# Designs tried in a protein design chat: VH-VL binders against Large ribosomal subunit protein uL10m (mRpL10). Part 57

Target 1, 224 residues: Large ribosomal subunit protein uL10m (mRpL10), of Drosophila melanogaster (Fruit fly) (q9vpl3)
Amino acid sequence: RGKINIQRPKAPHYERARVVAVTQPKYPELPKAKSCFKTRAERTQQQQENPYNEIIAREVRNWLDHSRLVAFFHLSSITADDIFRVRVQLHKQNLHLKSYGSKIIEQAVKNTRYEAIVPLFHSNHCIVFSPDPEKTAALLRIVRRVPQMVLLGGIVEETMLSRNQLVAYAQMPGLHAVQAQLVQTLSQAPGHLIQQLQAHQNSFVQVLDVHAKNQMNEETPKST

## First folded at step 17 (VH-VL)

Design la4 (from la1 with light chain G31K)
Fold by ESMFold2, last read:
Structure la4 (fold): chain C 224 residues (1-224), chain A 119 residues (1-119), chain B 111 residues (1-111)
Amino acid sequence: as target 1 above (224 residues)
Amino acid sequence: QVELVQSGAEVKKPGESLKISCKGSGYSFTDYWIGWVRQAPGKGLEWMGIIYPGDSDTRYSPSFQGQVTISADKSISTAYLQWSSLKASDTAMYYCARSFLYWGDFDYWGQGTLVTVSS
Amino acid sequence: DIALTQPASVSGSPGQSITISCTGTSSDIGKYNYVHWYQQHPGKAPKLMIYDVSNRPSGVSNRFSGSKSGNTASLTISGLQAEDEADYYCSSYASWSDPFVFGGGTKLTVL
């Protein structure tokens, strides 16, 4: 009668063995206690704040901070294999497809200018991040043939753009796209307001203000 | 104008190696897949494999896995189809064609390269 | 293991409409709208005629149309002309391992 009678069907080499590299120095196991130690109070605070969500929220903040292009999509029913092939195709264009829970998005944008985007994530969604705003045309060309991804809008160079504005941005030449963004940033806030299908999605002041400014710049009045 | 220009016809003996080429012009070569399609004499089209020259991502039809090598040299906008040892059954017309998407259409085709393998 | 079935041949008289079928499975044509049609005249490379079931590329006559019902896609050529005599191939995305599945081809004869 043993206290612990554990029998493994395979030799337990990997549980206690180090990885042996032919051409690399053999690394000892890193001591985790030195760098990962936290007090009981710190662990309790992390558990109370739901630290899993906080870690993932930091990931989202990093994407937002390093992405000059962010696009938001409603995601219809899609298999894991199908979303995988889309992610692979997007990645070839430095476009990074991600999906996060609404609570994590709320934590990630808390106390930022993007706090108004949270209601967009009440339904199934996905987000595409890229450091390269010139890839907007490639993004739209790819997702045009992915009916499960419905474009809601995006952020380009820290400016919220509606679906139509993002499509218009994608059609601009590279230099003209930068120049158009600069002109839009320098423009006075016009009083125009454009509503979409769901008014609640456009009720936040920051989203509405950006949309109205972009709408006025794109619709320069003409006789034709 | 988008153009895919293939290397000229080849007459070979069984056991010889061969590398045929497909040069793309008039578009961003590294942003499109290049596929190879075989057509045996009097027969239909068969997809052999595909490469994304931008990152060398290469996929093969199960029917041709291990029988050919697909490669690309993006510096000269050229894709390749290669045999290490030809067989008489490799006699066919070989087309290259481009697709923007892995799940997409082949919108432009090369003129074809006739490969004849006979003793 | 996926094959697309086309009739070996179809014929019609000038001015008639003809339809070429392409039958797959619930895993390819039944699941996706990534069905494409190619025309190939003798001695020439294939030419894209229809993509994503029903879209015509620029420069393709509006006499060519596409549709899909269940596991079967269809290419319809109206106002049949002598130059339409060619081989026609459908293709479909089926899976990551089978992204470009071709049908066996259909020889269209204009009587």
Scores: ipSAE 0.812, ipTM 0.912, lowest interface PAE 0.6, mean pLDDT 80
Fold by OpenDDE, fold request of step 19:
Structure la4 (fold): chain C 224 residues (1-224), chain A 119 residues (1-119), chain B 111 residues (1-111)
Amino acid sequence: as target 1 above (224 residues)
Amino acid sequence: QVELVQSGAEVKKPGESLKISCKGSGYSFTDYWIGWVRQAPGKGLEWMGIIYPGDSDTRYSPSFQGQVTISADKSISTAYLQWSSLKASDTAMYYCARSFLYWGDFDYWGQGTLVTVSS
Amino acid sequence: DIALTQPASVSGSPGQSITISCTGTSSDIGKYNYVHWYQQHPGKAPKLMIYDVSNRPSGVSNRFSGSKSGNTASLTISGLQAEDEADYYCSSYASWSDPFVFGGGTKLTVL
């Protein structure tokens, strides 16, 4: 049983963290009497706009803006060696693995269309970028073999997808195949509708024919 | 269907050069690693090296570094293993095998190429 | 040379369960879950039977199973059949320079 480091508890698994986060009683924040004077900490936080962080934040924005596929992962007890191996393999598929601090991500996506991704970055995380949404299947195939990488969600063609949606997307036939299927389905729809509309008419005609036949049989005098 | 087809058996003399081939079909050749594995007569499997045909990234086992050359021609979906100068100790069965991951499994294997080096 | 250790031979009777062990170190099998098992019949190419410790490829019988404990991986064959007589090799990722380390192989004889 590995000695539980009580001094630096390892961040819980993402799922556990989610449960803990949801089950934590939200105590109403006591109205912090906004003392008119920004605490030294608040001043220091404002002054520490680290020019370096701005540069990195800009980089993140650039990746987000130029990627058609973005996937977000939680990293659970992953080593540098593991990350290296995965990075190389992903790169072979034109997938770019990047890691950024949560604060940098927050800064990068602030006041942008990507702001909704901020809650995904609670602990150790990485992002995979690609210009090719068709590589989603390859991405998932790779990361399935890396248990330390947990898929959280992603962005495909500017649409935010949940984990399940991203998995479903990867299993779908290519866009063209889907389009072809859609066209086929749409082309068949009128035929089916016509059949349904004609079904009652045909049934009615059949009933009339039976009735006519029965009447003819009744009118045939039994030649005694 | 995924298939790896290797070149036929070779009988050579010491000092001769040799190049054997492995042709992949039924999959995207550029998206998978091709590894070479040696099996000496009555011995186990030994990894020699691996190539990624998509970018020609080639890695060798330390034991085979400088002893052989691995290459690939993606235009014809073929990987190669070559010797500049064969030794009697090179007598073995040579297999090519496909792997999706650098650390992954060899899921498909060629039928093997028997190389016999005798004086 | 980093090598995985396998027993030279294992034998069993039809219908029995047998286990083949593959022992590595804390830097390979003990560190990673990238252990694979191959079956090789005489004069044939190896066939993948198990990947990543316990996963079966499509077409492989459910009689084959894999596990790992510590630095030792195990292949278990249940309901042993005559056709299972073959050489079995384990492999593991060890390092970037040695991504495919093989065991010495185990000859399985069905009595």
Scores: ipSAE 0.871, ipTM 0.951, lowest interface PAE 0.5, mean pLDDT 88
Fold by ESMFold2, last read:
Structure la4 (fold): chain C 224 residues (1-224), chain A 119 residues (1-119), chain B 111 residues (1-111)
Amino acid sequence: as target 1 above (224 residues)
Amino acid sequence: QVELVQSGAEVKKPGESLKISCKGSGYSFTDYWIGWVRQAPGKGLEWMGIIYPGDSDTRYSPSFQGQVTISADKSISTAYLQWSSLKASDTAMYYCARSFLYWGDFDYWGQGTLVTVSS
Amino acid sequence: DIALTQPASVSGSPGQSITISCTGTSSDIGKYNYVHWYQQHPGKAPKLMIYDVSNRPSGVSNRFSGSKSGNTASLTISGLQAEDEADYYCSSYASWSDPFVFGGGTKLTVL
């Protein structure tokens, strides 16, 4: 005759706990229709952020306008102290490390030829600005020993360069004329191809024109 | 051809002042940190502090803060380490060394300056 | 005080390989790869042998190599020669306040 009752559990404790959990006051969830509406505070915050965003976007445009070197980096997880020491070291070379939200960058470059850079700011990032394009070698020498910063590409003398092009540019720091010529050559490559295609098109038109004149001469008897 | 040349050995008495020098050549002096490293007789290396001559940014090891002054004169590519009042415990070999980065390696070293402080 | 731990001495015979250890913490060697090795012969200034764990400067013999695992960095000298007899120091970046932390040094004796 055991006092252990397996067929008749102490239901009040178990069932009571389950019933209490079901019948406990549940803080009402906000209606989903109201969840789609922003609160007055949230709307005020959004409105206040628009003028602030334009001030920051103007700052970005100012940096872009005054920087002959701009480099874009993916930024891995890094402590505030570590990014600070990197910023200090870069600053000594007139290299200015900045970070802006992707929305700010999008607003800053809207309706400009630099709109193509916006996807680079999808992930965590930073930008280095400098008025001195000859400092590209110093930049890469510093960042080579900062594994949290991964070079994506840049702008040199208003020409967008890929990662590899920027590295190649930096490897000629002793010859400014050669570096300038490399950037100019890279910027001319698409135009050079178009010019060559246009020349072939012109030559083709000339051949067709000669052929048409020859056909006319064959069909038209000599006059006079 | 990078070279760091330090001033000669010094024999001093406690309480005297001293300023030793480190002249850099063969590189852009203002683009590198110059650090000072102490080695007491029979002991290991201890970093004392560092200066960036390009902007005079100067940092000290917590162990040496307030005990020495580090300075540089970029017009003559020279860094300095100085004491206002030497102690017998300052007897050591003092090296200067350069580093491109604050978190980097000391790739070139001076020959060392032996400072002996005794009555 | 933050410090890097090295054995006081190591020894080896000519032609053998030896390894010198340098143990720090999760805040320096465990966090960063800014570990460097210096060789110092008696009466001479230190000479950089390895930087950033495993990189060899120009002019340093390929018999010298470096590695790191966890909080411990290692300098390995293969084909040990008499001129390798010297003191060896490791250093590491730890923080803005302690950017050049040295180990206590290891005396290498070639038997």
Scores: ipSAE 0.823, ipTM 0.923, lowest interface PAE 0.6, mean pLDDT 82
Fold by ESMFold2, fold request of step 19:
Formats: sequence, structure tokens, C-alpha cells
Structure la4 (fold): chain C 224 residues (1-224), chain A 119 residues (1-119), chain B 111 residues (1-111)
Amino acid sequence: as target 1 above (224 residues)
Amino acid sequence: QVELVQSGAEVKKPGESLKISCKGSGYSFTDYWIGWVRQAPGKGLEWMGIIYPGDSDTRYSPSFQGQVTISADKSISTAYLQWSSLKASDTAMYYCARSFLYWGDFDYWGQGTLVTVSS
Amino acid sequence: DIALTQPASVSGSPGQSITISCTGTSSDIGKYNYVHWYQQHPGKAPKLMIYDVSNRPSGVSNRFSGSKSGNTASLTISGLQAEDEADYYCSSYASWSDPFVFGGGTKLTVL
């Protein structure tokens, strides 16, 4: 019909709308380890004592109760694809990679023998849990080739171990390594090793945090 | 001590099926990936795919997805590469190799299986 | 798809030092240190010589060394010997879908 020209008046608006759409900000698509950091950063603003935080804290307690191996790592900037491949590889060895906010960790370990681990979670971190302490060698063999994960220390058979002690434990096969650590623990004050680990690891974590902050500006997915 | 032993050379016609094998010994077979690598006559190495026999996690190169089947029988420490219908272009040497990590190195290789497909 | 570029051939005399290059992209060699080198004699399976840029497996001569700068990895063979005559391949991790990307190979001739 001869009204075809009238039915195309939206073309100017459409082309203007397309120009606006091309200039619009893109939404973030990729999750990063900074998502866990964001949860940590928000802890100082509000204390969220709600049912979901307690459920997550129970999850952490369950992992701690059922894991004869727990290893703590500082986590440098890492893409979602890279952490995924590491998680898949670890899982094949019954090693379970997790991350939780420091307030949730504090809630989970309150009034337990593990309360001294809380300062390790003030930085960007991850934790590996396993029921199999024999998998410590496999864990270290895997993460040796993951430069983004820096070992801080761990717990083996409910015994706190420094980074160097955990590495030494991994090189000692079998039941005798566990028995040797039990004898060593019984001869030490309960909190002495943890105090030494906390003091030196806090300094080490602060140095890594400065390095991670320098790297973090390229990989933070936060919006205004 | 670590050894990967592959099945013998094959001469086939186009359209025939084929399953070649790679048997691992001297290590914990279920703790390592087994990859398959093709080398056409006079050409370089091409990764085809990989399997983790411990849980049968299987991944293929995009170039070979749907062209072959990779499988393993952990009870006999053996991985397999299989074609349902061979083409003349499948003529190549095929290696199996193990890797501890998905992002790692192939530290031990099988001796290779020569597959010749001609009409 | 993603490919690693190697020279087709290199040559050297016994006792000399030679270097084989392997050039990738910012998504593989430029991003990761998961670069490996393999030696293949005619009619034989490849053998791992260097992993993660610069590490030698047990039993590999210290004449073999590796390095990386930017998007290019290098294999250096010092004190060339006749038995070093072989094809050399680099490989790199690029992504979950391309974990084992190989270079085209370099034929080393010992004159």
C-alpha cells in the first residue's frame, strides 16, 4: 500500500538505539577467585548472623571432622577456567578444593582446637580437604605445578603442621609418618607450633597480599 | 619399570572397524591420564584425546571429536582407541602416552601402532 | 586452530651449541609455563627432554636446557653430539579444550 514510508519511521530511532547499545557496558561473565574475596571484604560492613551462614559453617565443620588431611593455601589471581581444571584434577585424588569467608571459618572453628587457623583466612585463600592423609604427596605434586596456590601449612591426623613439616610429611610414606608426628605433637605445647605458624605466616601473607594487590587490578570483576 | 605396550601394526581396508590397545604397567594405571597422539607419515604429532582410567573421564581434541572413541578397562590396565569406519586418511602411527596432569607433560610413551588403510 | 611455530630444521657441528625456538600466543606460551620438549629419533617414540619450560626429567643430559621469553620458548642443546640428531617437538597447554598443543617439529642435523 502507499503507507510503506510511514511504517518505517522507527529506522532513525533503531539506528540511534543500536549506537547506544554498542556503547553500553558489558556485563561480567566469568567468575573469579575474587568472588570469595568480595564475600570476605563485606564481612566488616555487616555481621550476617542468619540461618544460611550457620548452614555453611556446619559444612566447614563437617569437612574438618571428616578430613584427616586439611591444607591451607594463599590463592593468587586465577581465572575460573584455571581453578576449574585444578579442582577436577584434585578431585580425582579424593582432594576437595574449597573456599569460605573468614567470618564463616571463625564461626565454624569457634571453641575448637582449630580456632588458631582463623588468621590464615584474612587473605585470599583456598583449602583442600581429604579423608586420606596418604594423599598429601599427591596434593603437593599437583599444586607444585599450580603457581597460583602457595602452601601455608595444614592439619594431618588432627595435628597442626607448618609448611615445611607438611612437605616433610609428604615424603614419609605410610603409617610410620603419622606415628612420628603424633609423638612430636605430644612433646610440644598445644599452641606453640600454631603461634609460630601464625606469626610467620601473617608476615608471609602480608607480603603476598601486596603482590596479589599489584596483580589484582587486571582481574577484578567488581561493578560500581 | 613404567611401560606402555601397544598392540601390533594393522593393515585395513576403508570402511573396516579397528580397535587398538595400550597396556600400562609398572605404575598406578588409574592415577594417570592416557592420551592418544597421531603422527601421519612424514608429519608431526597431533593430540587426539585423553582418558583418566580411574573414573573414565574422557576428552577429545575438537579436530577428532566424533571421529574416534577412546575407552579404558582399568581391570587389565588397558586403554583403547577405536574407529567404527576407517578412511585412507587414517593411515598413521598412533602413540599412547601418559600424563599425571591434564596440563602436564607426556613422560612415558608407547612404542606406537602403525595403522595402514588402503584399498 | 592453535599452533606452535618451530623452524623446520636446524644444524650444527659436534661441540657447538644450538637453540630451537617454539613460538605460540598470549593464550598458551605467553600465559602459562606448561611448555614441554620431546625428542624423536627415526622410527622411535618421542622422549620427554624438558618440562615446564626448564625442568629436566631424571636421566636427561644437562646439555639440554630450556627457557622462555614472552610467547617464545627455547630448547638449547650444548656440546652437540651425533646422537642428538633427531626431530624435536614442543608442546603447550592452551585451554581445557586444547591441553596438548604441539609444534610442527624441528629436524636437527649434526654435521
Scores: ipSAE 0.805, ipTM 0.915, lowest interface PAE 0.7, mean pLDDT 81

Design la4 (from la1 with light chain G31K)
Fold by ESMFold2, last read:
Parts: sequence; structure tokens; C-alpha cells
Structure la4 (fold): chain C 224 residues (1-224), chain A 119 residues (1-119), chain B 111 residues (1-111)
Amino acid sequence: as target 1 above (224 residues)
Amino acid sequence: QVELVQSGAEVKKPGESLKISCKGSGYSFTDYWIGWVRQAPGKGLEWMGIIYPGDSDTRYSPSFQGQVTISADKSISTAYLQWSSLKASDTAMYYCARSFLYWGDFDYWGQGTLVTVSS
Amino acid sequence: DIALTQPASVSGSPGQSITISCTGTSSDIGKYNYVHWYQQHPGKAPKLMIYDVSNRPSGVSNRFSGSKSGNTASLTISGLQAEDEADYYCSSYASWSDPFVFGGGTKLTVL
């Protein structure tokens, strides 16, 4: 046990966990009253538990910080073999299925803007991380055929999205797809240019609204 | 317009090698599994194995493990089924088919390649 | 090592509804909803008719429907037509080692 590697399924992660446990420094001894020895044992246990929990919490923090797509799911009972096949399929799309204890999630998001996600982890759950937000459509296509995974919502480009917003995001053309359509439109016969430009403009505005970074546009009056 | 086009019929003798092909077009070839399905004359469908060309992840039915080689060349959107030494019992129709999921359906099929092995 | 069981043949008259069964185990059809149906005319490749028990792909007639109860999946063809005469195969996911288990096939004859 004791995964010290950010990548969950690789064989070396167990080797790293053993090395970390062996190298953990012991706290200095407290004064030698008999109750002090129990306190020392508790400190050592707390250190071991805290370092393992903190290592895993840092793993979650790193995934959150480096993933442009994060999706949260309720996870019904599922066999190890079934979750494995889903993880393999997701991984082929650069989608990384993880599951962590709720205390570890709370520790990972403490003092971050993502504290609002903590209630999602009070039930059995799993999380999918990806550096590729354009993989949202592939994610939803895969999981709609995995009834044990029920979408709760997600984060795209540091913006929290509800379930419905994430589904809507997945249906929109990607930015480079919109750009490719604009190039094709400009190359087409003049008769259709205005109609296609208007459609691409509307689609582009919707994509930009979803891709608005972490900044929610607070109602700020603009005086030009 | 999704299409899987297989190589033409083959007539071979026992002991010969053979490599048949399946070319995919009209979709993202590297995002789908390509499976091979055998149908002996007058018999039903039998899954042989499957490949994910995106990462070359290849899986075989236990009945065919070690008897055929499945491969793909993603640069030309082509999957292959290969025998190193054909047997008369390999006489069959061979289909390629694609699936988005390892637990999914074969939504598009090639036209089939008839392989006849006799002396 | 457990195959899906289908009747060898079924028949019906034009306009009737017929049902083709596919029986597996509690480890495949009984556990999962990954049951699919394929139609194969003589000399042709199979064609997907139903996936995930009851879903119809685009371009497949609404005369085709699917259902499941326990370890048995069913394909129902309503308003039977001459063109429906073909072999029908079910398939199911069973395990990582057996992701595409086929039934033996059912020959549908339109009388």
C-alpha cells in the first residue's frame, strides 16, 4: 500500500512507498515519563499517517493544478475488474481515473478556490483528470456506457461547471475546430459566407464563455 | 462515411504464411478498436482478437492466442491479421470490425476476406 | 467457456412480430447491459441492429427493438418483411478475457 507515485497503477509505486516509510525521520524523544513513551509512539504514528496522507494529498493537488479537465462522478459498487477496464479505456484518451478518500481530498483543496467541491466527496466517488479539455466529449461518450459512474460536474480551464454545463461544453466545437471552420468558410463561394460566419461567431462566443478561465465575470460596470 | 476495406480473397496451401489487411477511413482510426472475427463455412461468428491502433494494445481470444498475429500501421490507417503457417482448418471468412469500447458493439464491418487453405 | 444460446431458427409471416432469444449467464447478460444484435444476410457482412440491449443505431428501422430479463436478451422484429430474412447473432461482454462472446446465430425465415 502507501502509493508515493503520482501515477496510480504502475508497479514502482509500491517500491517508492516502502522507501519513503523507511526514510521518515523520527521525532526527538520527549522527557522519559512513562506517559511520554506513549506520546512518542503516537507522534510516530501521526507522522507516518500524516506523511502518507500528505503525499497522497499532494498527488491530488498536483493533478488538480495540472489538469485542464477535471470531472467528478458518483461511483456505485463496481468490481475491481470492471473499474480496471474502464480505467484502461479512459487512459487511451489521456483521461486518468482516480479515487481518493474524502479526508485526503479535503486536505488537498484546503485553502484553495476548489474547497467548494468538498461536498461531492462525501459519497462514494471517482475523479477523472486530463490535461486535454477537448477530451470532454470522449469522456462522456465512454462513461455513458458505464452505469456505475454518474457525472456530478467538473472543472474546465479552472472554471467550475455544473453537470449540465459540462455536458454542454462537450457538445461545442473545440477552439481549433472553430478556427478550421472559419478558414474553410473564407475559402468558400461568397454566397454562403455571411450565413456560416454568423453561425461560427455564435459558436465561438459560446466556446469562449465556457473557456473563460477561473475568472467569473463579476458584475462590474464598464464605463467606456 | 465510415468504411473498412479488406484485402481480397486468398487461396493458399497448408504451411504458407498469409497477411490480410483492413483499411479504415472516414473516422479517427487511432480512437477505435479494430477486431477480427472469423466465420468458418456454414458456422457462426467467432471473435479472434482486437487491437487499439492508437497505442498498439492488442488482445487475443484464448482460442487464438499464439496462432495469429494482429498488428496495425496507424500511418496508413490499416490493421492486419497474419498467420505464420496456415492450416486447412483456417479456411473461413475473416471480418474486421471497429468498436469504440472494449465492452462495446461492432458498429462497422469490413466486407470480409475469404481465405481458402487446401492442397 | 459459456456461449450465448440462441434458437437455431425462427419463422413468421409478413406483418407479424417475432422474437429471437439470447440466453447467457449471471456473469455476462445477467450482469451487464452490453448485449448487441447483428443481422447477416447470406454472403454479406454482419450489420449492427441493436446495442446495449435496446438502443437502435441511426438508419435501423424502428421495427427492431430489444429487451432483457434476467440472463436472457430478446430481439423483437415487428411488422415482419421479406428483407428481414437473415441470420441474427447476439453478442455480449463477459470479461476482460472474453469481451465479444457471440451466440450461435438464429436463422429467421419469412414465410
Scores: ipSAE 0.819, ipTM 0.919, lowest interface PAE 0.7, mean pLDDT 81
Fold by OpenDDE, last read:
Structure la4 (fold): chain C 224 residues (1-224), chain A 119 residues (1-119), chain B 111 residues (1-111)
Amino acid sequence: as target 1 above (224 residues)
Amino acid sequence: QVELVQSGAEVKKPGESLKISCKGSGYSFTDYWIGWVRQAPGKGLEWMGIIYPGDSDTRYSPSFQGQVTISADKSISTAYLQWSSLKASDTAMYYCARSFLYWGDFDYWGQGTLVTVSS
Amino acid sequence: DIALTQPASVSGSPGQSITISCTGTSSDIGKYNYVHWYQQHPGKAPKLMIYDVSNRPSGVSNRFSGSKSGNTASLTISGLQAEDEADYYCSSYASWSDPFVFGGGTKLTVL
């Protein structure tokens, strides 16, 4: 009894093969399981077309356009509770803490003057907005006490500043104080210049006077 | 210079009402929290509550909730602690203290107000 | 009531170094770096000595230092002086409802 090779079955008789071929249920090709894994590109494209994302992007633009102070932070292992505490404290100072997706930020700043901030948003991040640039010092004072928030940079009065520049800005006197100092400095400049120009002349006159006095003393004959 | 000046010592009877004050000077009063801390005679420090004068956000310790009222008048840079009805157990030193952060340190303290409640 | 645990008393001789411990839980000292230390002389208001575990306010002597390990914070006073005799209190953030939890206090005696 020939061992039925179950791995290589003999081809059926021609007639049987025809019947089997005709009776084989044509199963519709199982829809290629749309791999739930939308490619990063597909996810990005779908997110871009999401009307909700557009609304949020507009919100971000609105915040950027109406804020005189914007600060960007990296978040490192921060909890929701930590964020809440910080948010409340910042709010007390009229500082508004917001978190947006990187794609939303990219969409929001596309073809705008803020496009350069996109590289800052590669990881967990948050943005702080304020209408008052004078609150920069308060902002830094708060976030220094929150090690999970790392300052990356910011925008002050439509000017992009590095982390170090923001720190320096916070240490400066207010705009009006700086203006006052500038005016004072400018007002003193002419006087100082005049003083410097006259300094040599005055010194020369003093030397001449001393010389004249010495000559007069030599001409007075000791009347023996 | 930053200073917190509290009202003078009080001697009261049980059942009487009391309001003590803490006046801040030398800083922006509306930008800092003012906390109240109780210290019973020979005992430790107990946090009672805190107020943010800028918006009058007030929070109490669970142990003191409903027992006292904390308020502030930002126009005169003054915080208040008040009792509607004093008890003998309210006899203590009361301190006001400033904090920049809700979770932060008390960096400046008032001199304290001694409240004595005796029959 | 969430309370931080401190030794009731610590003593040292002038010039020595002493350490005061403050023990909390994994929900307060173990979780946050918001531990503060206060010095209180008899009949006086408390004074901030250390904030956020190890930072010194301006005007506080460098003899005072703070550290934390696990659920325990420590205040170290080096070069002990007679004026250091006081009560010391630790404080920590614990929760939104309990932002200021104090220890029981430690009486430091300079022998």
Scores: ipSAE 0.871, ipTM 0.952, lowest interface PAE 0.5, mean pLDDT 88
Fold by ESMFold2, look of step 17:
Structure la4 (fold): chain C 224 residues (1-224), chain A 119 residues (1-119), chain B 111 residues (1-111)
Amino acid sequence: as target 1 above (224 residues)
Amino acid sequence: QVELVQSGAEVKKPGESLKISCKGSGYSFTDYWIGWVRQAPGKGLEWMGIIYPGDSDTRYSPSFQGQVTISADKSISTAYLQWSSLKASDTAMYYCARSFLYWGDFDYWGQGTLVTVSS
Amino acid sequence: DIALTQPASVSGSPGQSITISCTGTSSDIGKYNYVHWYQQHPGKAPKLMIYDVSNRPSGVSNRFSGSKSGNTASLTISGLQAEDEADYYCSSYASWSDPFVFGGGTKLTVL
């Protein structure tokens, strides 16, 4: 019993061990002891969480694979009530706001073509999925009035777009009409293909130039 | 050309029912909230409730919950405000207005429907 | 109870600048930038003049501007003109249950 009070005499030699560890590079030895303890905790935690995490990671992968629009946002501090109202509004436009842990996202995209998005999730974040790429304009119109959601970039029709590219995509009128016209042109005789593509390319450049001018001018009469 | 056109003025007696309308045109009716705003004679604006015609999501101000019914018929781009039993205190101008967001602004308003309830 | 406080009336002479205040709480105007201003002439429907504190819809004169500090939003009309004589209402989002809270209104008189 008096020997059980070893806890009290432990402090002096504990300080000496800490002083040596602080003043000299003895840090590798500490991780070994913590590693054993943490490895047991990690093992128990992994076994307890692994089946659940894998199901959620497959859900994320499924959303990524089946959504024509995916948008990534940094998420600033926001109350549960405020994110709820945003989720409700987005859902009315077939836009699905999801939040997943960073580990789940990393697990879902590891060794895939989407792995390049991992750096976007170093901080608090959220993702919006939709089967409807034409809803990009609606998405941006909603979130521009939600300062807690800051657009980082996205995926449209399996193409990675930067923030600026996604904004430009959303502001183009007739983009889907241009894409549909190109499909129709490609189904015509091969001899006209180059001429039709060049004509549509020139039209597309014209549309982009008109949009750029409208954006710079602001106060476009189309607000009515 | 966004337009909200409301039904004409009404003169009623207490206890009668009433349904007034607001027809939207020049925009995608199902993508905007339609709100109803009351203005009693010489008084300010009071929000009564709002509906999203796309999915019929309907919300009421606590002051008007159970006092009125808000509905919409998206096939004819029309929202409605109705009373089952009018009171003299319901005498007011009633406006419909649209908002893109639940936390947004009313960017276009109907011309108003004057409801007079004789007591 | 009026949720947002506005002065009952303000007045100014043509060419002057006038400011109308709208005071709320830390739960509405102090928390959000969803403050909007409406102009209403007698017998007419309200018209949106400013949304989200400071944004002008197309067709609204540059003479109208908005700002906010703390729990108080302000509508400023520069170069006051006779047609500016009207009632002005602010509104704010406060919560899921109170998304469209109006002020009591301010009568602007152009002298």
Scores: ipSAE 0.790, ipTM 0.906, lowest interface PAE 0.7, mean pLDDT 80
Fold by OpenDDE, last read:
Structure la4 (fold): chain C 224 residues (1-224), chain A 119 residues (1-119), chain B 111 residues (1-111)
Amino acid sequence: as target 1 above (224 residues)
Amino acid sequence: QVELVQSGAEVKKPGESLKISCKGSGYSFTDYWIGWVRQAPGKGLEWMGIIYPGDSDTRYSPSFQGQVTISADKSISTAYLQWSSLKASDTAMYYCARSFLYWGDFDYWGQGTLVTVSS
Amino acid sequence: DIALTQPASVSGSPGQSITISCTGTSSDIGKYNYVHWYQQHPGKAPKLMIYDVSNRPSGVSNRFSGSKSGNTASLTISGLQAEDEADYYCSSYASWSDPFVFGGGTKLTVL
């Protein structure tokens, strides 16, 4: 029996080598030990990747996209009871009071047309949403009676408005009323417009006639 | 002009049923609360309950809970106060009043409905 | 039962200033600024005179003013006139279950 060379074992027969190669357990590469020190960036990213936050951010986006009226408020020492009372009253007018964290708002509006609202969310705040911009007056009427809610600004028909602009908007007649007034004005003014247009045309013709007469007088040679 | 017009005076006997009305005009009836206030002869004002006609949300004073029913028909801008069985103690003036806010003021009042319950 | 306390009667001479008090608790007047005042002439419906402690509705004379200190709200009528003779009621929000708590009323007599 030939001395089994235990130091340099003969290469197995080709067939055996093939079988051994195929049967070698493929050990999954041990995941590189993620260094226990999550960088501040990774922590921030992980906090941003909270599935819950994403869901809420999506909700906020949905509200923004489907609302024609959005109003932003600062809350000053308001109690849960006060919020409940106001919420119920607002809801009666199809106004929806919501409160979200500043980080959620930031996430929700990032890279959107609403990004400009982020600076409004520095402290305790709430947002009122409505599909009806005509409810702006009702909103302001309610909030005036709630000193703990301070209007910061809003969005009406996709336009960002300051506090003062929103107040002014609420005082304007409804679109239909304005349209009605416009139609009335247009219906009454055709006579005046026609007169003014005719007056300008007549004036223009007169100026042209004077110019033509002056040119004719210059071309008449003084027959000395 | 904003106006609340109530139904006329009622004279009833104990045990009878009664329904009185309050019709609002000159404003959006569905956007305001309608409250009912009782005033017994020579006595003060007592809040009975309130209804929001827009969704028929109705709330009662604890003292009047189960004693009366408040309802509204928004199609005709009318609120109602009704008793299933009147008592002599129900003799009073009843006012309806408008409020924009649940916690707010009654800014417009009906003229009142006198209900007299006598044997 | 949450009750607001008013004096039964107050009197004054024409041209004088009078004050009607309305006293509640720390749970109603002391907690909220939703105090309202109503004037009621004999045989007439109440009329809103002051809302939210100190605000006057349109059409109400500037002779009527409202204030609050602690648990007590006050209605002041300056330059008292004969037409001011009436019953005055205060009202306050107290809770969700008691949004409209009335005082007992004050009879104002102009002498």
Scores: ipSAE 0.877, ipTM 0.954, lowest interface PAE 0.5, mean pLDDT 87

